# Designs tried in a protein design chat: VH-VL binders against Glutamine--fructose-6-phosphate aminotransferase [isomerizing] (glmS). Part 33

Target 1, 141 residues: Glutamine--fructose-6-phosphate aminotransferase [isomerizing] (glmS), of Sulfurisphaera tokodaii (f9vpa4r286to426)
Amino acid sequence: VIEEIKNAERVIVIGAGTSYHAGLYFSIELNRLGINSLPVIASEYYNVRSKKGDLVFAISQSGETIDVLQGIRMMRNSGAKIISLTNVIESAIARESDYKIYMRAGPEIGVAATKTFTTQLASILFILSVLKKENLKKMEK
Key: E = the ipSAE of ESMFold2; O = the ipSAE of OpenDDE; V2 = 0.75 times the mean of E and O plus 0.25 times the DockQ between their complexes.

## First folded at step 20 (VH-VL; framework fv_zimberelimab)

Design g6 (from e4 with heavy chain Y102S D104S, light chain Y32S Y97S; at its last look DockQ between E and O 0.62; V2 from the best seeds 0.00; counts 0 for: pae E 8.0 > 2)
Fold by OpenDDE, look of step 20:
Structure g6 (fold): chain C 141 residues (1-141), chain A 122 residues (1-122), chain B 110 residues (1-110)
Amino acid sequence: as target 1 above (141 residues)
Amino acid sequence: QLQLQESGPGLVKPSETLTLTCTVSGGSISSRTYYWVWIRQPPGKGLEWIGHIYYSGRTNYNPSLKSRVTVSVDTSKNQFSLKLNSVAATDTALYYCARTDSGSSGSAFDIWGQGTLVTVSS
Amino acid sequence: QSALTQPASVSGSPGQSITISCTGTSSDVGSSNLVSWYQQHPGKAPELMIYKVSNRPSGVSDRFSGSKSGNTASLTISGLQAEDEADYYCSSYAGSSTWVFGGGTKLTVL
């Protein structure tokens, strides 16, 4: 996962609702690390032109979000690699991803997806911490 | 609490256009997590999904009705509407507006209006 | 768009368990876990009973459960009660941002 993010020409972070906001944060932090990243509202997936070399980071608690699913299918068809962050093992989005990350947050029932958002953020922060560490090692060489 | 209410004429002549409006209360139609949906049920028959509209204005329709259906949204009034052209007797049905949540409700129709009966007759 | 296939009717005695099937294709029921079930009493709007194959909304009795295998989803009602007598509809995402309903099942409590 980390190597894919590092080697991607562009990281497209796609999500809906709360997941989009988590993705937005992730995208901003990636850019701060010098990794070209684009946050995408899932419902606007059709406005993105992906290609081989792109990496799609899909965020969906349920792993069944329609626009996210359609988005990753479209982008995958263009040659992009797919990493998913979901809360449901073997969900539709997970099954169609090259790499699967599971939040293990348990079920989210409320409209206000606070638990989901915090677990997403935790996962993202972990990934970012690893990326930063790798970046520091590179600078020391 | 979010509520939906259908409104429109209960009688439409054949070949004319059926127009219905769904008024959303207790929440904003501009939410990015919901589809606003039209579903119908002919008397004594099953449910049929007609189409929906998203906050961006994007619409999707039942392929069998696509050529005759237009769903629109009026954010200023917190309403969305259904137009069905060239109606026939087979379009007689109870028409529901509903909401589907792409998040917690798993894209199911979690909130329904009470429905409004539309009869197509000369 | 073709409807999902449900049995026209099912029946059971109070206290029994019954199952309603909903059969689709690889492009709808088989393509995602976005299957939902609705209960409709006469003269009333449908009510969501199950979403995402097996989840219950708040307020729905735990007597209602859902599952899916292949292209067939199932609704099981345990401890059948008189008030369960109603029409039941399944629904599924059908691809290309469209949805489809089953033909409906009339449940009679004997």
Scores: ipSAE 0.121, ipTM 0.735, lowest interface PAE 3.0, mean pLDDT 92
Fold by ESMFold2, look of step 20:
Structure g6 (fold): chain C 141 residues (1-141), chain A 122 residues (1-122), chain B 110 residues (1-110)
Amino acid sequence: as target 1 above (141 residues)
Amino acid sequence: QLQLQESGPGLVKPSETLTLTCTVSGGSISSRTYYWVWIRQPPGKGLEWIGHIYYSGRTNYNPSLKSRVTVSVDTSKNQFSLKLNSVAATDTALYYCARTDSGSSGSAFDIWGQGTLVTVSS
Amino acid sequence: QSALTQPASVSGSPGQSITISCTGTSSDVGSSNLVSWYQQHPGKAPELMIYKVSNRPSGVSDRFSGSKSGNTASLTISGLQAEDEADYYCSSYAGSSTWVFGGGTKLTVL
């Protein structure tokens, strides 16, 4: 997955609700690392023109978010590759993705929105930490 | 706590335009999470999805009705509306407004209005 | 006309389990995990019983369960009670932002 992010012409990060906020943070940090990124509210996916060379990073805890699913279908039809970040193996979004990252969240109990956001953020922070380590190593060369 | 209530004429003449309004109370129609939906049920028959609208005005319609249907939203009045052109006797039905969650928590119609009967006859 | 096929009627005795089927295509049901079930008592609006194939909303009895295999979704009602007598509809969200309903099943409790 890290190599796909580094090699993409643009990383489109799509999510709904709290997943959009996690995606916004991810996109901001990707741009700070020199990786071209565009955050997208899933319900507004029609406003995005994707193309071959784009990588779509789709965030959906359930893997069944309607607007995310429709967004990745449209962008894949335009030639983009899809990475999904979900917590449900064999969800619709995961099944339609080229690459799949599964969150380690444990059983969902209590305030689901709070726990799912924290788990999404943890996964994003891990990806960012690996990208930062690679970026520092590249600069040394 | 959120409630939906349909309003409009109970009788419409053939070839005219049916206009219905759904009023949202106990919550806001301006939502990045929900879609606002029209569904109908002819007397003694099953359910048919008509279309839905996002608060920004983006719509999706049943292909079989697309040429005759318009759904609109008025966020200042907390309302959304259905217009169905060129009605015929086959458009006689109970008309429901409903809500669906496009997010991670649901993909179903979780809140329904009580329905309003519309009869098409001269 | 409905896009999803349900039996027109089913019946059972109190205490029995019954299953209502909902059959579509690979594009409607087979590839979709967004199948819902609704209960409608006479004169009332439909009520959501099952969403995302097998999830039960708060307040819905655990006697109601849902499943899917291939192009067929199923609603199972265990411990059948008189108040379960109603019409039941399945629905699916297919591609192209399209919702489809089954034709409905009348459940009679004998």
Scores: ipSAE 0.026, ipTM 0.652, lowest interface PAE 8.0, mean pLDDT 83
ESMFold2 (binder alone), look of step 20: mean pLDDT 91; pTM 0.929

## First folded at step 21 (VH-VL; framework fv_zimberelimab)

Design k1 (from g5 with heavy chain D104E S107V; at its last fold request DockQ between E and O 0.69; V2 from the best seeds 0.77)
Fold by ESMFold2, look of step 21:
Structure k1 (fold): chain C 141 residues (1-141), chain A 122 residues (1-122), chain B 110 residues (1-110)
Amino acid sequence: as target 1 above (141 residues)
Amino acid sequence: QLQLQESGPGLVKPSETLTLTCTVSGGSISSYTYYWVWIRQPPGKGLEWIGHIYYRGRTNYNPSLKSRVTVSVDTSKNQFSLKLNSVAATDTALYYCARTDYGESGVAFDIWGQGTLVTVSS
Amino acid sequence: QSALTQPASVSGSPGQSITISCTGTSSDVGSYNLVSWYQQHPGKAPELMIYKVSNRPSGVSDRFSGSKSGNTASLTISGLQAEDEADYYCSSYAGSYTWVFGGGTKLTVL
C-alpha cells in the first residue's frame, strides 16, 4: 500500500474525534515528505470534492465509524481508492476499502493494545518510516 | 451532565403541523461527532426513529416519514426542532429527542429527553 | 411493521438467565457492528444498555451482555432481578444514516 500512497495525486486522510487528530498528524508528515495530503474531519466530508487519482486513508479503530463510512462511500463513488486503518477484519469500513491495514495489539505492543490513539499513531509512524526509507533509496543513484 | 428537554403543544388538530423543540443544556449542540435525534413511541407501541440533524444543518429522515418531516437547528439557542406536517391520529405518540455519536465511540442514543406526549385529535 | 424482529414477551424467575433475540437482515444487523439495546421502565425514557453489539456503558451491570451471529443479535440478562422487568428494544444502523428499531420485548420477572 506504500506504492499507492506514493503514486496518489492527493491523499485525503479522514477520521473522527481522536482518529482525526492521528490523521492530521499523518497528513502533516505526508506533506513534509512531498506527498500532497488533506486532513478531513469525518463529519465535514461533503466539503471535499474527490476525484479519480485521490487516495482516501480512512482511520477507524472499530471500522464502524459512521461518518467515516459514509464519507468513504461518497469518495469511492467519485473515483477515489480507499485504504483503511482499522482493528476489525470484517468491519464495514474494512470490507468497503480497496486496501486494508490492521492495527496490531499483539504481545510486542501489549501496553498499546488498550490505548487506541497510541496504536493508531504507532501504525502511522511505521508507514511514515517506510515512506521515508523508500524516499532515501530513490535518491541514491 | 448534558440534558435534553422537549417542549411543544400536547394537542394538535388533524392536518395541522406539529412543531416540537428540544433544548440542550449542560453542553453544546455544536459537535463534530454528535448528531441530534428525534424518536417517537405511539401509546403502548414501540420506538420509531424519525430523523436527525448535524449542528450545521444536514439531516437524514426515516423514509416512511421523510415527505412530512423537517428537522432544524438553532445553535445560538442550543436547540433543535421537529416539524411534522399533515398530522393524523396515527401520529399520536410520545416524542423524544436524543443524542447519538457518529464518531469513534459509536455510542447510539445515549442521552434521551423525558419525552412529551402529543395527541392528534379534533 | 418493525424492521427488526423481537419476541413479544419473555419471562423468567429471579436468578435465572434469559435471552432476547433481535433478527434483522443482511442490510442492517448483518452489515454493521452497530446494534444497541435499550431498557424502558413504565413511564420512563429508554436507557442505553448495550451498544456496538456487546459494549456496556459505564454504570450498566455486567449481568447484561450482548452478542450477534449473522443477522441476529442477542441480549442476555443473567441473575434476573425484579428491577429488570421492563420493555427492551434493539436498534441497528441500516446504512445511509438510517436507524431501525425492533418491535420491543416485554420482560416479566415471575
Scores: ipSAE 0.706, ipTM 0.876, lowest interface PAE 1.3, mean pLDDT 89
Fold by OpenDDE, fold request of step 22:
Structure k1 (fold): chain C 141 residues (1-141), chain A 122 residues (1-122), chain B 110 residues (1-110)
Amino acid sequence: as target 1 above (141 residues)
Amino acid sequence: QLQLQESGPGLVKPSETLTLTCTVSGGSISSYTYYWVWIRQPPGKGLEWIGHIYYRGRTNYNPSLKSRVTVSVDTSKNQFSLKLNSVAATDTALYYCARTDYGESGVAFDIWGQGTLVTVSS
Amino acid sequence: QSALTQPASVSGSPGQSITISCTGTSSDVGSYNLVSWYQQHPGKAPELMIYKVSNRPSGVSDRFSGSKSGNTASLTISGLQAEDEADYYCSSYAGSYTWVFGGGTKLTVL
């Protein structure tokens, strides 16, 4: 996963609602690390022109978010690789991903999705921490 | 509270075009999460999904009706419409407009109009 | 796309628990956890009762529950009441932004 993110020409972070906001944060942080990243509202995926070399980071709590699913399908067809972050094992999105990251947040409770959002951020922060460490190691060499 | 209301002629002649409009009130059609749906139900029969439209104009249709169906949206009027060409008696049905959530919640067809009966008859 | 398969009718006595099955294929029910159930009383529009297999919208009685195994989704109504008499339809995402409905089940409360 980390190597894919590092080697990607662009990281397209796609999500809906709260997941989009988590993705937005992730995208911002990636760009701060010098990793070209584009946040995408899931329903607006259609105008994103992906290509080989792109990496799609799909965020969906249920793994069944239709706009995210259709988005990654389109982007995959263009040659993009797919990493998913979901809370449900073997969900539709997960099954169509090259790399699967699972949150272990338990069932989502409430419309506000606070639990899911915090776990998404935790996962994202973990990934970012690893990326930062790798970047530091590279700089020391 | 968001409400949907179907409108259009209740009678259409065979081979003509059925046109219905759904007026959305209490909220905007322009949404990043919601799609606007047409569903029909022949009298005494089950439900059939016709198609939907995203507020920016992206549509998807039931394959069985695709060749005859056009769904459009008018964001300025907060309406979306259904056109069904070359109607036959089998197109007689209650036509519902509805909303579906394709976002994270994934709440499909959570709000419905009351439905409008369209009868195809000469 | 073919309709999902539901029993034409089911019946139960007040207080009983009944289950309505909805059988699809590996391309719809079997592929997605996006099964929804709708209740329709005579002369009224359908009402969403269950979405995403097992979730209840606010205002829906906890007597209604949903599950899925393989290509078959199920709606269970516990503590059957007279008001539950209605037609019930299942629906599933079928990919490519399309949906399919079941043929409907008429529930009679004896």
Scores: ipSAE 0.913, ipTM 0.959, lowest interface PAE 0.5, mean pLDDT 95
ESMFold2 (binder alone), look of step 21: mean pLDDT 91; pTM 0.936
OpenDDE, look of step 21: ipSAE 0.866; ipTM 0.937
ESMFold2, fold request of step 22: ipSAE 0.682, 0.665, 0.665; ipTM 0.864, 0.859, 0.859
ESMFold2 (binder alone), fold request of step 22: mean pLDDT 92, 91, 92; pTM 0.936, 0.935, 0.938
OpenDDE, fold request of step 22: ipSAE 0.909, 0.909; ipTM 0.957, 0.957

Design k2 (from g5 with heavy chain S107V; at its last read DockQ between E and O 0.83; V2 from the best seeds 0.82)
Fold by ESMFold2, look of step 21:
Structure k2 (fold): chain C 141 residues (1-141), chain A 122 residues (1-122), chain B 110 residues (1-110)
Amino acid sequence: as target 1 above (141 residues)
Amino acid sequence: QLQLQESGPGLVKPSETLTLTCTVSGGSISSYTYYWVWIRQPPGKGLEWIGHIYYRGRTNYNPSLKSRVTVSVDTSKNQFSLKLNSVAATDTALYYCARTDYGDSGVAFDIWGQGTLVTVSS
Amino acid sequence: QSALTQPASVSGSPGQSITISCTGTSSDVGSYNLVSWYQQHPGKAPELMIYKVSNRPSGVSDRFSGSKSGNTASLTISGLQAEDEADYYCSSYAGSYTWVFGGGTKLTVL
């Protein structure tokens, strides 16, 4: 997943509601690291023109967020690769992703939006920490 | 306390256009996650999804009705509308407006209007 | 005519548990965890009872539960009460922003 993010021409981060806010944070931090990134409100995906070389980072707790699912379908049809961040193995979004990241290990019946935002942020912070470590290695000769 | 209220004629002649309006009160129709829905129920029969609209104008329709249906929105009036062309007796039904969430919550058709009966008759 | 198949009627006695089935296809119930259930009393609008297969909205009794296996979803009502007598409809996402409904089930409390 890290190599795909580093090699993408652009990282499109798509989510709805609180997932959008987690994605916005991720996109801002990616840009600070020199990785071109565009945060997208899921319901507005029709306004985004994707192409080969784009990587879509899709955030959906259930893996069934309709606007996210339909957004990644459109963008994959235009040549983008899909990474999903979900809580549910074999959800629709996970099944249609090229790469899959699953949040919090262990059985869950359901979570409040606040808990899922925290686990989304934790996953994003881990990815960012690995990217920052790779960036520091690159600065060393 | 968001509420939906249908309005329109109760009687429409065959071949004419049925127009219904849904007024949203106690909340805004402008939402990034809620979509605004039309559903109908013929007398003594089940529910049929007609279509929906996103407040910025994007629509999707039941394929069986798509050629005759137009849904529109007027955000300044907090309203959305249904037009059904070329009605026939089979379009006689109770028409509901409803709300659904296409975001993370995934709550489907959680708020309904009271319904308005439309009869298609000469 | 309905895309989802429900039994036309079910019945049970007060205090019992009953289950209403909703059978679709691999393109709807089988593909998405987006099945919902609605209760409709005579002369009233439908009311959401279950969404996303098994979630209850606030204010809905925990006597109502939902599940899914393969292409079939189920609504279970435990501790059946007279007020549960109503029509029940299932609905499923079917892709491409399309929804389908079941034909409805009349629940009679004996």
Scores: ipSAE 0.732, ipTM 0.889, lowest interface PAE 1.2, mean pLDDT 90
Fold by OpenDDE, fold request of step 22:
Structure k2 (fold): chain C 141 residues (1-141), chain A 122 residues (1-122), chain B 110 residues (1-110)
Amino acid sequence: as target 1 above (141 residues)
Amino acid sequence: QLQLQESGPGLVKPSETLTLTCTVSGGSISSYTYYWVWIRQPPGKGLEWIGHIYYRGRTNYNPSLKSRVTVSVDTSKNQFSLKLNSVAATDTALYYCARTDYGDSGVAFDIWGQGTLVTVSS
Amino acid sequence: QSALTQPASVSGSPGQSITISCTGTSSDVGSYNLVSWYQQHPGKAPELMIYKVSNRPSGVSDRFSGSKSGNTASLTISGLQAEDEADYYCSSYAGSYTWVFGGGTKLTVL
């Protein structure tokens, strides 16, 4: 996962609702690390022209978000690789991903998806921490 | 509270075009998470998904009706419409407009109009 | 897309538990956890009872529950009441922004 993110020409972070906001944060932080990243509202995925070399980071609590699923399908057809962050094992989105990350947040009960959002951020922060460490190692060499 | 209301002619002649409009009130059609849906139900029969539209105009249709169906949206009027060409008796049905949430909650057809009966008859 | 398969009718006595099955294919019910169930009383629009296989919208009685195994989803109504008499439809995402409905099940409360 980390190597894919590092090697990607662009990281397209796609999500809907709360997941989009988590993705937005992730995208911002990636750009701060010098990793070209674009946040995408899932329902607006048609406006993104993906290509080979792109990496799609799909965020969906249920792993069944239709706009995210259709988005990654379109982007995959253009040659993009897919990493998913979902809360449900073997969900539709997970099954169609090259790399699967699971939040392990348990069932989401609240409409506001506070628990899921927090877990998404935790996962994203963990990924970012690893990326930062790798970046520091490169700077020391 | 968001409400949907169907409107249009209750009678259409065979081979003509059925046109219905769904008026959305209590909320905006312009949404990143909702799609606007048409569903029909012939008298005494089951439900059939016709198609939907995203507020920016992106549509998807039931393959069985695709050649005859056009769904459009007018964000300025907060309405979306259904056109069904070359109607036949088999198109007689209660026509419902509905909302679908394609966000992460994934609530399908959570809000419905009351439905409007369209009869195809000479 | 072909309709999902439901029994034409089911019946039960008050207080009993009944189950309505909804059988699809590996391309719809089997591929997605996006099965929903709708209750329709005569002369009324359908009402969403279950979404995403097992979730209840606010206001829906906890007597209604949903599950899925393989290509078959199930709606279970426990503690059957007279008001539960209605038609019930399942629906599933079928890919490519399309949906399919079941043929409907008429539930009679004896």
Scores: ipSAE 0.910, ipTM 0.957, lowest interface PAE 0.5, mean pLDDT 95
ESMFold2 (binder alone), look of step 21: mean pLDDT 92; pTM 0.938
OpenDDE, look of step 21: ipSAE 0.867; ipTM 0.936
ESMFold2, fold request of step 22: ipSAE 0.699, 0.703, 0.679; ipTM 0.872, 0.870, 0.860
ESMFold2 (binder alone), fold request of step 22: mean pLDDT 92, 91, 91; pTM 0.937, 0.937, 0.937
OpenDDE, fold request of step 22: ipSAE 0.909, 0.910; ipTM 0.957, 0.957
ESMFold2, last read: ipSAE 0.716, 0.695, 0.704; ipTM 0.879, 0.868, 0.875
ESMFold2 (binder alone), last read: mean pLDDT 92, 91, 91; pTM 0.938, 0.934, 0.938
OpenDDE, last read: ipSAE 0.909, 0.909, 0.909; ipTM 0.957, 0.957, 0.957

Design k3 (from g4 with heavy chain A108Y I111Y; at its last look DockQ between E and O 0.59; V2 from the best seeds 0.69)
Fold by OpenDDE, look of step 21:
Structure k3 (fold): chain C 141 residues (1-141), chain A 122 residues (1-122), chain B 110 residues (1-110)
Amino acid sequence: as target 1 above (141 residues)
Amino acid sequence: QLQLQESGPGLVKPSETLTLTCTVSGGSISSRTYYWVWIRQPPGKGLEWIGHIYYSGRTNYNPSLKSRVTVSVDTSKNQFSLKLNSVAATDTALYYCARTDYGESGVYFDYWGQGTLVTVSS
Amino acid sequence: QSALTQPASVSGSPGQSITISCTGTSSDVGSYNLVSWYQQHPGKAPELMIYKVSNRPSGVSDRFSGSKSGNTASLTISGLQAEDEADYYCSSYAGSYTWVFGGGTKLTVL
């Protein structure tokens, strides 16, 4: 996952609702690390033109968000690699991903999706921490 | 609280166009979370998904009805409409407007209108 | 689109548990965890009872539960009560931004 992010020409982070906001944060942080990233509202996936070399980071708690699913299908068809962050094992989105990350947050019962959002952020922060460490190592060499 | 209400003529002649409007209150159609849906139910029969529209105007239709169906949205009036062309007796049904929740909680029809009966008859 | 297959009718006595099946294809029920169930009393609009196969909306009795295996989803109603007598419809996402309903099941409480 980390190597894919590092080597991607562009990281397209796609999500809906709260997941989009998590993705927005992720995208901003990636750009701060010098990684070209584009946040995408899932409902507007059709406005994005992807290509080989792009990496799609799909965030969906349920793994069944239709616009996210259709988005990654379109982007995959263009040659993009897909990483998904979901809370449901073998969900539709997960099954169509090259790399699968599971939040392991248990079922989300709350309407506000606070558990989901916090676990998404935790996962994102972990990924970012690894990326930052690798950048530091590169600077020391 | 969100409310949906269907309106339109209860009687349509064969070969004419059925037009219905759904008025949404207690919430905005201009939401990125929801699709606005038409569903019908012939008397004594099951439910049939007709189609839906996104606030941006993006539509999807039941393939069996696609050639005859047009769904439109008027965000200024907080309404969306159904047009069904070339109606026949088989189009006699109770027509529901509904909302499809598209959020992370999953996709389902959570709010329904009370339905309006449309009879196709000469 | 062809309707999902449901039994035309099921019946049970008060206190019993009944199950209603909903069979689709690999392109709808089998592909997505987006099956929902609706209860419809005579003269009323359908009401959401289950979504995403097994999730229950707030306000819906815990007597209602859902599951899925392969291309078949199931609604189980435990502790059957007289008020449960109604028509029940399943629905599933069918791909390409389309949805399909089942044919409906009439539940009679004896």
Scores: ipSAE 0.803, ipTM 0.920, lowest interface PAE 0.6, mean pLDDT 94
Fold by ESMFold2, look of step 21:
Formats: C-alpha cells, structure tokens, sequence
Structure k3 (fold): chain C 141 residues (1-141), chain A 122 residues (1-122), chain B 110 residues (1-110)
C-alpha cells in the first residue's frame, strides 16, 4: 500500500463527516511529503474528476458509508485505483477496493476500540510515519 | 426539534401534475450531509421510495418513476418539493417527506413527516 | 410486486418472540449491510426501529433485534407486548442511491 501511495499521480482522500476530517489531515501531510493529494467530502464527490493514475484513499469505519461507496464507484469507473480503510471485512467498500486496510487488524499501536475517529487517525499516523522514514532515507543520497 | 411537514392538494385530476412541498423546521435544509427524501404509500400497500435531493440540487430517483418525477429544493424557504407528472389512479397514496444521512454515523430515513393523502380522481 | 419479500402476516402471544423475514436479492440485501426496519401503527408515519442490519436508534427497546444472512434479513421481537401490534417494513440499499422496501408484515398480538 505504501508503494501505491508513493507512486500515485494524485491521492484523492474521501470521507464523510469525521472521516473527512481525518482524511483532510492525511491529505495535508501527504502534500507536505511531496505527494500530490486532494481531500474530498464524500457527499461532494461529483465535483471531482478522476483519471487513470489517481489513487483513491477511502475512509469508512463500517465499510458501508453510502456517499463514500458511490464516490469510489464513480472514480474507479474513471480509472482510479482504490485503497480502503475500514473496520469491516467483506464490507461493500472493502470488496470494491483494490487494496484494503483494516483498522482492527492494523499495526500494534493502540488501535483498540475507543472512538471511531481515534482509530482512523492512528492508522493514518502509522502510514505517515512509514512514508516519513522513506523520505529521510532518500535525502541521504 | 427537527420537523418535516408535507403540504399540497388532497385531490388531483388524472393526467395533471401533483405538486407537494415539504417544510423543514428545527434544522437547516442546507447540509453537506443530509439528503431530503420523498416516499409514498398507496392505500393498503407498502412503502415506495420516490427519490431524494441534496441541497445543491443533485437528485436521484426511483427508476420506475424517473420519467415523471422532479424534486427541487428552495434553500431560502427551507423547503423541498415533489412534482409528479401525468398522474393516474395508481398514484393515489399517502406521501411522506423524510431525511436521511448517508455519512458514516448516519441513520437512514430517521425523520418522517406525518404524511399527506393525495387522491387522483375526476 | 415489492422488491423485498416479507410474509403478509405474523402472530404471537404476549411474552413470546417472533421473527419477521425480509428476502431480497444479491443486488440489495445480499450486497450491503444497509437493511432497515420500520414500525407503523395505524394512522401514523413509519418509525425507524433498526438500521444497518442490527443497530437500534436511541429510544428503541432492546427487545427489537436485527440480523442478516445471505439475501435474507430478519427482525426479531422478544417479549411481545400489545403495543407491538403494527405493520413492519424492511428496506435495503440497492445501489446508486436507490432504496427498495418490502411489502410489509402485519403483526398481530393474540
């Protein structure tokens, strides 16, 4: 999944409500790392044109968030690949994603059940920490 | 307290256009999360989803009704409306407006109006 | 012809449990964990009892529970009470923002 993020022409991060806030943070940090990213409020997905080379990072705790599901369907139809961040194996969003991240099966960094936003953010911070290590390594050359 | 209230004529002649309005109070119709919904129930029959509108004007309709249905929103009046063209006796029903949230923490069709009976008859 | 199939009626005695089935297709009930159940008393609007298969909104008794297996969802009401006598409708997401409803089940408390 890290390599897909690093190699994407653009990372579109889609979420609804509090998941949008987590996605906005992720998108800002990706841009700081030199990775082109666009945060999207899921209900507003019609405002976004995707294309081949885009990677969609879809955030949905249940994996059944309708605005997210319909957004990723449109974007996949336009050629984007989909990564999902969900808590539910075999959910609609997970089944329609090319790559799947499950928050319950994530890294051992305190993703135990507390609040949905907290588990989303923990997963995002872990991904960012790995990306940051890769950037530091590149700068040594 | 969010409340939805349908209004419109109780009687419509065949082949004419049915127009209903839903007034939203205790909340704003301008929402980046909520969709505003029309559902009907023919007498003695089950419920039928008609369609919905997002505050920006984006709509989705039941395919069986799509050719005859228009839903619109007036954010300045905090209202949304249903137009159903070329009505027939089979369009006689109790018409409800409702709200839904398609986001992560959302609940589907959580608020309903009281319903308004529309009879299609000469 | 309703998109979702429910029994026309179900009956039970006070204190018993009953189950109402809702059978759809692989394109609705089978594809999404987005089944809802509504209770409707005569002359009133439907009230949401269960959403997302098994979730209860605030204020709904834990006597109401929901489940799903394959293309069939179920509403179970335990400890039947006279006030439970009503019509019950299921609904399911069917894709493209489209929703389908069952034809309804009349619950009679004997």
Amino acid sequence: as target 1 above (141 residues)
Amino acid sequence: QLQLQESGPGLVKPSETLTLTCTVSGGSISSRTYYWVWIRQPPGKGLEWIGHIYYSGRTNYNPSLKSRVTVSVDTSKNQFSLKLNSVAATDTALYYCARTDYGESGVYFDYWGQGTLVTVSS
Amino acid sequence: QSALTQPASVSGSPGQSITISCTGTSSDVGSYNLVSWYQQHPGKAPELMIYKVSNRPSGVSDRFSGSKSGNTASLTISGLQAEDEADYYCSSYAGSYTWVFGGGTKLTVL
Scores: ipSAE 0.643, ipTM 0.842, lowest interface PAE 1.5, mean pLDDT 88
ESMFold2 (binder alone), look of step 21: mean pLDDT 89; pTM 0.883

